Miniprotein binders against a7ua95r516to809. Designs and how they scored, part 28

Target 1, 294 residues: a7ua95r516to809
Amino acid sequence: ASLSLLSISDLVPDLQFIFFWMSNAIEILYFIQQKSPAYMQTIELMDDKAGSKESLLSATISANEEAMTILEEVIMYTFQQCVYYITKTLYVVLPGLLDCNPFGTEPSSEQCRRAAGVCVCAVCVMPEAVRRVVSVFQTTSDLLQQYQVHSEIQSQMFAYLFFFTNVSLFNQLIDKGPARGWFQRSRVLQIQASVKILLDWAKGAGHNHLAQKFFAKFCSTVTILASPPQQLSQMSWKALCAEHPSLKPVQLHRILTQYQLMAELGPLPIWQPSSEDEAYIYRTVDLLESFENH

## First folded at step 3 (miniprotein)

Design z1v1
Fold by ESMFold2-Fast, scan of step 3:
Structure z1v1 (fold): chain B 294 residues (1-294), chain A 85 residues (1-85)
Amino acid sequence: as target 1 above (294 residues)
Amino acid sequence: DTSEELRQKIDLLLRIAELLMEFARLLAREGNLEKAFILLKLAIYLMTFALRIARELGDPDLIAEAERLLEEVRRLIEELERELS
């Protein structure tokens, strides 16, 4: 009932338990993979006087394959549980990014110095909503490091978390953004600043390549919305599609149309599609992104 | 059918746990007690999971086997802890 009040800190004990088991399962899987060849060689060198060597080899292969399968299932299960709990926490905090002002209130001269053109209060101020999202990613990173989870599994974890974040933010922005005023230029610039903080965190954590890949759609959307209207009006439809390959044509068309309406701009020069192309552009079933791979 | 498949899976889990205990003994003999304990913790996890499901199925043979293996792991841990002191 009070799930919206839960923080990542409340889940740490449960996550510690799951990461502990994931790490242990990975270590054991690795150990079995390393020792199985030596054991198989030992059997192959045995004297086959009873005609049982082939039977022993077959049984050993079967047993090792079964052990590996069970450990892989444990790793998969614990990975899925971690993803489940972490994404549930993200689901609660992510909408705040779209309503967030990453700089807080405008810095006053009382709070800042103008030394070297740097305002310390503006640099130090991280809005609560952005801080909550960063906290989820940082806690996940800390736990993966604490339990020495293999780098490949860490990469898979952050790939999925970034994928989930991208889909959640994109869908909310496209579906609810116009009604919530999120397409207004001033709000878009605030969203862009929040995204910059998340991407900077990812780069610092060693996940720059994953962030670039999995945030591409939301980043492209924010880039369009933050672009000067004059720049967008000078581009052809084909050029816009080519510049934003992560967006489906129907998504790009919806973004441009809503941006034009919300920004109270004159009509954008849009190419004139065929009837078939227009039907494709307005296909709403392809508008929102799926959380499923199938 | 489903309960038959579940019984077979539990039996397999207990067999895997026995294999992990044997590997733990080999690691301990090589002086790698840290990895031995990791293997034993996973064996306990698998045995405990198997025991829970065996109890839900009400299978006395699987319950007895899981309890026997858990006791064997407990004795092995105590043996290894004595070797550390």
Scores: ipSAE 0.014, ipTM 0.256, lowest interface PAE 7.0, mean pLDDT 73

Design z1v2
Fold by ESMFold2-Fast, scan of step 3:
Structure z1v2 (fold): chain B 294 residues (1-294), chain A 85 residues (1-85)
Amino acid sequence: as target 1 above (294 residues)
Amino acid sequence: DTSEELRQKIDLLLRIAELLMEFARLLAREGNLEEAFALLKIAILLMTLALVIARKLGDPDLIAEAERLLEEVRRLIEELERELS
């Protein structure tokens, strides 16, 4: 048994090799964690032959600590590299999701013929921009399965990818939305439909709970913006805060301000921030989300 | 990683592999062959990793040491497999 391994520095550009290294390190770490108690017990039950028992026990503890440290660093490094390259790719493709039209994409005769012969008769039609995002998630899932990465690490990976996607989409919508016309109702409905495709993929992949948790802010934003004027204008600031706890006061205020502008609604007293929140609606430092987990 | 950091990493990998090999020999003498084989497989993995890094550094002493240990562990596995036949 030998491995055809590249140096860790050479693995950085290639996701397949990084996943391979991560998977191996996780398995070795798990093996040492599971076997360590048995070896400690074996050593402790050993005859003290020529005074070597205490030396062997001390060496075993030291070796386990060193192995754990190296393996944890390898796992952390390879996980961070995977996240880096996957999120770098996501960052490039995510803006397209905000500007695509899922309602205008009709299945071609070729796609219908292929689906009927290979899959169910119903063709899953997705805009190219949405398909690119789904492809990144699917490729990640495939690599995690190919290298048999533990389900807990798989969950951590998708938790971070959904967190990153949520932050990226939210920041782009808030920052660039006014100039791009993304707050117009027709565009918001298109964004909502595109996000639904993403969430449906996550549900099918077994990550529904993670998607609901980590997409909460962007989903709340789109839900508010897609609400009919008659419905939304009846909801007070307090009611909106209760329905959308993921939104900070400054974020909710900015969203409602954009909604008023696009729907040509005059100022609504019921959307005025509470006296407790009034001081926070002008905290521009809290407007955009951070990619840092601090 | 600097060349010095990589050399330290190789040294740690080889030391851990040697300790695993020593424990495998001890387990084998006590009749715990299954556990001995498991430890030797991990030792091979660590030694192989050390050898790859050592070859990248071009350090002939580290390459020779990793190759020597890898050959020793393979010979030990062969001996244990013969004992089971």
Scores: ipSAE 0.013, ipTM 0.280, lowest interface PAE 8.3, mean pLDDT 75

Design z1v3
Fold by ESMFold2-Fast, scan of step 3:
Structure z1v3 (fold): chain B 294 residues (1-294), chain A 85 residues (1-85)
Amino acid sequence: as target 1 above (294 residues)
Amino acid sequence: DTSEELRQKIDLLLRIAELLMEFARLLAREGNLELAFLLLEAAIVLMEYALKIAERLGDPDLIAEAERLLEEVRRLIEELERELS
């Protein structure tokens, strides 16, 4: 059951193993970095017997360098494995955010009440699709806390998870949005409210700065699409580019084109790209974001 | 993970454990038994995890290698403990 393997709860035992392993590797690296200089000093203070002091210093330096290199590789590998499994799970649940209605109440479940502690009310009243995404982030946070992973590593992990989430949501909205009706005003407002729930979770978890940084592109997109016609018609192409610098010309052009197609009341201005940007609005290779480039 | 990725992980774990044992022997020779024992405890943890992964893969050679190194580290601990008694 490959679909069951994509559930975050099904991955917890494997993730616990990887997090424990990563945490131990970090601690061993720190131990070697902190203790090696002191040990070298004790060797330097010992009496030299047939050159043993010089041999010990050389051997210690060699062993230390090799051990540190290998530990750094292990830390990187385990970090990449955690990110791989968590983002694989996120990829499956993220499209649901674009289809759910956060203004409705979802019936609470007994499992949610037991699993979520003080956050139970927020999780249980959220749309199921939002709850699934929040559960992935919360489980990640819980595992990082359980294994006492250093705050800097925790920040790096959430930076990547937010980056991945932003790219995934943006690409889904831009590529599949027209066919799915996601550019309709009522849908955009639902998407905006769902994203706010994720951003509020991030703020509560102490990651507000990372969320603001890494969700910028998707937030800009939703902000433009949710703008009232009266407000949006007062903005020039240049003003929109200045206010939303994360958006490429082809992306902004696509968003504005969809806004015009979905507007039902009143004439809207035609947002004309600047002469400098006009060549770039036809670069379809730049429409979707890469998971490799930030 | 692919079986090849897991094999690389096992090899990396066992290499780190061997380095910790070498460093521990060096520390013990100089009389720093406290640090030596700490490094050997860390080596055991890494070797035990390598063994679990090797068992999951069903690779007899990797299982044997991990078990061999666990036996080596346990013998080294016994030798150091005997010197203390």
Scores: ipSAE 0.015, ipTM 0.304, lowest interface PAE 7.3, mean pLDDT 76

Design z1w1
Fold by ESMFold2-Fast, scan of step 3:
Structure z1w1 (fold): chain B 294 residues (1-294), chain A 85 residues (1-85)
Amino acid sequence: as target 1 above (294 residues)
Amino acid sequence: DTSEELRQKIDLLLRIAELLMEFARLLAREGNLEEAFELLKRAIELMTEALDIARELGDPDLIAEALRLLAEVIRLILELERELS
């Protein structure tokens, strides 16, 4: 109960210490890597025929290797700790994103007066659940910037956070979605709007490429579920596989089966797997995504 | 500064940093982790300055010693952080 109430703000002091030391360890490691070759060449040029030069060179190599090993362990450990605390916070807030309504509560009697030639997307409200997720990403970005963490490490961190978010949202939607009504068209459109807010944030933060790459599976799922029945019914299984390469055959089959049921397209499967993919649609072990890096 | 004065400065910086590390260990044992971390931050600043001077002098022994102490202070910080969790 206490852990479910943790916010990213509660972890900021601890994260600040970890980011500070991670940044310092990275800078020291970079210094060793940049200067070590020139340093070793300096020893090499020393005139010592007795062999004490070889002893000094050996001792220097050992000391540098020990220092680099320790620094690499520190960087890896601090990175893993940051990821652990941030993803733990994301795990708590992500389920709310699938259940929120960015369009707000609409009085039906006043609908005609709201159509003033303005884009429909402009009336979206940022739900508290979406704000909590955005807050986690923004706080992470702020801390990386504050401690001047190298851009490559920043990219690796957001790659993992987007990967984690994608896996969490996809697994929840596929596993629990039917029972929670999340496959209903109105809910899918709400989910699509909420996801767009996250993707727009990522684009603004300079992480558009990473977001496109690591959210591909969940985005494909939402895109299929939001497609009009007439449009989707005209596509062959092969064409759908080609347009959604991030989805495994078993995943695509499950999504299309749920879509068929909700769209009331009849009891017979409208999208038939190819003969080549038929065996793969029964790989139940591959239905849900793993949090393990592939 | 002369080469000899710079070498003396490196020695003093590293000795002060070692003292700060030992003081931080004492504070951590007493439960004053915030003060301990501030001292370790200061120790890193001194070690980094010593490393920069040693690098400009091209002295392999001084560079190695500064790097060894930097590795030790970072290891200590991680050990203290584990105790917090």
Scores: ipSAE 0.000, ipTM 0.246, lowest interface PAE 14.2, mean pLDDT 76

Design z1w3
Fold by ESMFold2-Fast, scan of step 3:
Structure z1w3 (fold): chain B 294 residues (1-294), chain A 85 residues (1-85)
Amino acid sequence: as target 1 above (294 residues)
Amino acid sequence: DTSEELRQKIDLLLRIAELLMEFARLLAREGNLEEAFELLKRAIELMTEALDIARELGDPELIVEALRLIVEVIRLIAELVRELS
């Protein structure tokens, strides 16, 4: 869609319309769910002297079913549309996060001012690539708040956005990382710092629990890659698997193998499957994550 | 005269709700779905309040009247929301 080529700011008018209808549909659905039992109870308790009890019960049931069905459909549709456009925007900006340097070795004009040949970094700025990602999350948060979308739906929205971000970053790091030097310690530390900015944003926005849950896989990966060789060599395969439960065995094995190659440690038995049966199991599990919900 | 006052309140609430439904239908016909929807939300709130008072009075005729209008407004909300597709 042409909208996916625009910045998040360009999507705001369309997203406002979608969030408006999503919020209203949720509000009415909740109202009907809360009030319907009372309507049914009122009908059941009434004396059928007016001769209308069966007609009212049938009419009330059919009206509630019709309304709830269409409201659920609209909520699902608007939620999916928001997720589609927001994640499409995220997909474009996320790769930059893996290449940026948050420590300011080559600062942008937005981060630094120069006077008389002296470069100083502004205390409140962040790398442009990180800022673009944060901007998508912040705009989403602002729209959810503006239209007073129910907190449960807000949580579901950010759960999916964090899930998408985690999968996108993990897949890019695993697939492209070795060839692009992203497994090198200096790069890993830069990636870790950039991800920390996203996690800090999530904490400030009240989504710390969701961020910890849905970024677990990528955070485990970066933690392993940032670990000194001494720490990793002291752990058994079983201990490494237990410490990183968010990683599938085949994913953990791939990460450790790349770490071993980059650190030029040579082959270490500690980072191999303990048996041929385990190696067979690892071969049958997909390495990259699906964007379908896990 | 509390019961008479409550019956008058029920009548007023239901009449206002009916007018809001009628106005919502006109707005929807003009393509103003957002304002129509807001009026329907207000109408169902008024009808629900009328139902609560009617139950307190134990008046079967008023209970029936309120419930029928609630059914009508819920169906109208469903129709309005379908027009968004």
Scores: ipSAE 0.134, ipTM 0.668, lowest interface PAE 4.9, mean pLDDT 78

Design z1w4
Fold by ESMFold2-Fast, scan of step 3:
Structure z1w4 (fold): chain B 294 residues (1-294), chain A 85 residues (1-85)
Amino acid sequence: as target 1 above (294 residues)
Amino acid sequence: DTSEELRQKIDLLLRIAELLMEFARLLAREGNLEEAFELLKRAIELMTEALDIARELGDPDLIKEAIELLIEVLRLIIELKRELS
């Protein structure tokens, strides 16, 4: 049987349903938070009879707390479901970003072409693999805006999606990169250009600060691999660690070793780990990132 | 609509929503979870409409009543989703 790739479009109806629920739960939660103090104050002023005031106030507080708890559970559940479905789709399309060529010619598509002219859509001029990833982010943004989800929740959503993307791309590059030739100079420059398209999309969408924060590890990796040999050769191990604090010693060592091999800089180690870091460069358990580590 | 007519509309919407919840519980008990979910979705739409009207009127008691019923429906839906999994 042939393997069919997942599309974000296939999930839109389910995502619309979940975002609808999430948006309503958030609105009701905020309404209760706004009204609760005034309502309790009204009860406090209304009841001048012995014993009745405390009982009514206690019952109202209990009911309010129960309502808040249920709404918070609904918000958490719907948020987790959205993240699950979106990241499942991203997992399928992200590896293609490491293999595509954004410097290719003929970016226009027949489907995107206007009757009166050439395609003017930015998505139509992107490599197909990059377009698929951007489409997932754009569809998420569109749904959050369609259902008027509060900006704080939007930020949390994209923080997690960027975190997931960063970990997935980093792990793919480190684990499979040597065998697939992704550390070759030409491929690294292609990867750098593709990542730039994602970061530019994030900036345009108002999420530049989140992208800078959550893509740090992968961006550091690509920056090192794209550096000229003469520049990297002049930097000490300590200087590289200082410029790339997101990278663990074993990760930095692996990246530099692959760079040295691909740039044909010879067998002599140009970059030597400090005595304190030497023990950690042999710990393979620290090579790949965990999706649980924020 | 007058305030009185709007209050009557809220009462009717909430009454219909409660009826849909009862039918959903009955369908779920019979094992018809798909139809139960459809009825609960309709109940939420009615409750949301009632809440919007109550907010427009600025009546805290009606707002509270609508929210309490909406929370009850949401709780029921979560329980049914958990049962399907």
Scores: ipSAE 0.006, ipTM 0.325, lowest interface PAE 9.7, mean pLDDT 76

Design z2
Fold by ESMFold2-Fast, scan of step 3:
Structure z2 (fold): chain B 294 residues (1-294), chain A 85 residues (1-85)
Amino acid sequence: as target 1 above (294 residues)
Amino acid sequence: DTSEELRQLIDALLEYAELLMEIAERLAREGNLEEAFELLKRAIELMTEALDIARELGDPDLIAEAERLLEEVRRLIEELERELS
């Protein structure tokens, strides 16, 4: 049966084998990079027959070149396969994040008593939709740690997963937001709270820098939409562009247009695009993000 | 498909394990037995995992290849151990 229809938990056994082999290939590649130069120097310093020495050097160079090429392909293939399966499950669960309400009921007195020694009582309960997204990230992190995958590869994995999540959420919000009512201020505040839970998870997992980099577009969008009218109406087009450099002119224009509609603001000259950006605010082909650009 | 990708992975790992055996043989002839045994130990681990995956895929050719290489490593270790005495 195809792995395409499985949830993240159902994919764990299959992903475990792929992660194991990725880790092994990475370790072997590092071994070649570290030990091969020393071994070749040992051959060069040999006091044996010149013909034997040259033959051994040639053979070692050829073998190492072939091995490194094969290992790089193995690492690339296993990485791409993991990304494919994980992002496929993410795509199914991500839309729920835009439709959930993290402002649940306050904790019971029992929860406060239980947390008394730590002085912590959660006001916002993690919605099931957010928990499903966090579960995908946590399971990925657990597998990377279980198989001791090198930290550079772990960083590349989460960079791509955050990139994918950002594109998916941004496109969903821009494309479907008007019909779903997601641009209403109350809904935007709920979305902001849900996104904060994901960002807090990323920070706790040691990926704060990657999250800041790859969630920039969606975070900018939500930040603008959540801004009070008194604050946002005092920011010029140029000031907004400077504060939110990840947004393209057409994207910022669309966001501000939606904000004006929801806040019932009249015409606002301060948000008029600069002369150099005016040509770009109608380029609809640049409105949605591509999953292939990074 | 995943089966074809895993077959490619198995082939690549077995090819690299053969490289580790060649390097270990050379290090042993030069008297660096400690590093030679470390490389052979790593080769065995890789071949064993390749064998496990080949068994799960049910590919008789890959199973036979992995088993052959494991037998070669065993013989090499026995040979090196004999040279110690």
Scores: ipSAE 0.000, ipTM 0.139, lowest interface PAE 18.4, mean pLDDT 75

Design z2v1
Fold by ESMFold2-Fast, scan of step 3:
Structure z2v1 (fold): chain B 294 residues (1-294), chain A 85 residues (1-85)
Amino acid sequence: as target 1 above (294 residues)
Amino acid sequence: DTSEELRQLIDALLEYAELLMEIAERLAREGNLEKAFILLKLAIYLMTFALRIARELGDPDLIAEAERLLEEVRRLIEELERELS
């Protein structure tokens, strides 16, 4: 509760304890899984007098199963706590990403050196807003490495963090975009450049495949909005749906409607929904994404 | 060597049980008694498992170490129970 009100750097000491506990629980679980069969075989091979072997075997199986169950609970709980507090911090800094301009005229070599793995540092100045988001991901990566958390758990954590980021950014853009001017092409190009810095960081950190999977909805939205009118007008509704399968019909329709309005293209038959999809256009419950439904 | 593998298992279980106790003590000082008890319960199971293996191996040093840790966790639980009363 108090952790969710702090910056990522303020959370590091508390997160270190949670990561430490989680890492140790994972290691114990794997060690038991690897070594228990040998111990069980040793018991099976023992000489048995008065049923002592059967009691020991039964007790060992029960103790092992209970220990593993408790370890799994602790791993799940600590994972949930880490994700909860990291995403609370992330939620505060993400809206800034939609308002920043990475095409600033004043270059900073210090920012580029600190953000190792970010490929666009030489050309684009990393805005403070992007740096704040990257620092949350970098701190998470550093903690996972410091406590030698197994790669599968690391992948699960970044999968969820990328999912959370995608949903947060998509919902902000769709819900507040028109009023904030974010659908203007110049602003969309700034958003695209800022997101590219974040995706380049993910690639450098070894999470390119996860970033591609979990940022699909937001990236599809930005790609459509950044498309030249000439190119976009040549695509049918069917082609757009096929190219952007992460978008629901109502979401795609809303994006295209905003694009037409901003570009002053007027209504184009080519972007009309199929009769199949038309039924879902007016389902407002499907417009914004839920953090709980995935 | 199965005996050497079992000794490695005992060492790992006891080492991590000690770490769990340390974290539990910190959580208890911060008022998170629920999580402290969960960690202490886990430590008891791990130490009990290690003790059973140690007894089968007949290693008096490992048996004594496991028994000492079980006594330590018992004392810690008693301290936390007094705080609740």
Scores: ipSAE 0.013, ipTM 0.381, lowest interface PAE 7.7, mean pLDDT 75

Design z2v2
Fold by ESMFold2-Fast, scan of step 3:
Structure z2v2 (fold): chain B 294 residues (1-294), chain A 85 residues (1-85)
Amino acid sequence: as target 1 above (294 residues)
Amino acid sequence: DTSEELRQLIDALLEYAELLMEIAERLAREGNLEEAFALLKIAILLMTLALVIARKLGDPDLIAEAERLLEEVRRLIEELERELS
């Protein structure tokens, strides 16, 4: 028997194909945008020897408009296909991040030897579940770099991948967390450590601003759940809302209720919406996030 | 449907590539070989993109059409390269 879960490496051949043609389509679009006005002017200045200059100019204008539309469709389609394959893989590996123990591998990560006066680790230990998620992001980064995809498209892709990751992790934690024991303090600290590894990867890859923006909801959730009871019990509902604006009132209330339930000692304040508008929104808003961007 | 959208995209790519060939031939007749050559290079890229999408779909008719046009544009590029030497 072997593991049934497929890795990102299984998708690399399909992704290489799609990234190659996305990069080519972008380059062709840019070339047409830059060169087309000069070509139209060249046609306009040509001798009308065959009496077809006007029809050729009209055809060139129509062809240019059609080419721009076609290339935009190719870029959009290939972008959507890349996102589909990558997010499908992420969806499979992301739940493991909530269930791994980075601290359980700490003894192994301390394994080093001295070779010629330098310290060399026997192996750099990252929890397997975290490594699988990082591998998806790293493979995406490598492919974008290999095919020299424009930096704006790279940023847009990672913005969406981080958005997807944030929604997936948040929904898993809120929906399945109580049954899985993920709200227990020891488990939350493990989740926080695992998330920090992802955020550190994003910073190293040059995507710190995107990570800060798109992981805000899940990071706020983990930060609250990892807060000491003494610290958290001294904060008002309004203060918690102000520190965690990415969380909807109903989501914040759910998180705090789970935190209060898991805390064994120390009286905790009653956390409730502070305004009538917040109370109304709390009653009408769904707990789980949509994968569709607003 | 994605397959139908891809077939429409292939047709559009090949149609535009044919228009670029027509413009390039006109430029070449006017003596503007350098600009003609540049347009034909773009036409070959468009045709190649259409071919790889057609192969992914497994559509023999679209594959044959893309290969036919790709061969035609390559022949024209070789002809223009000989003129430039």
Scores: ipSAE 0.013, ipTM 0.357, lowest interface PAE 6.9, mean pLDDT 74

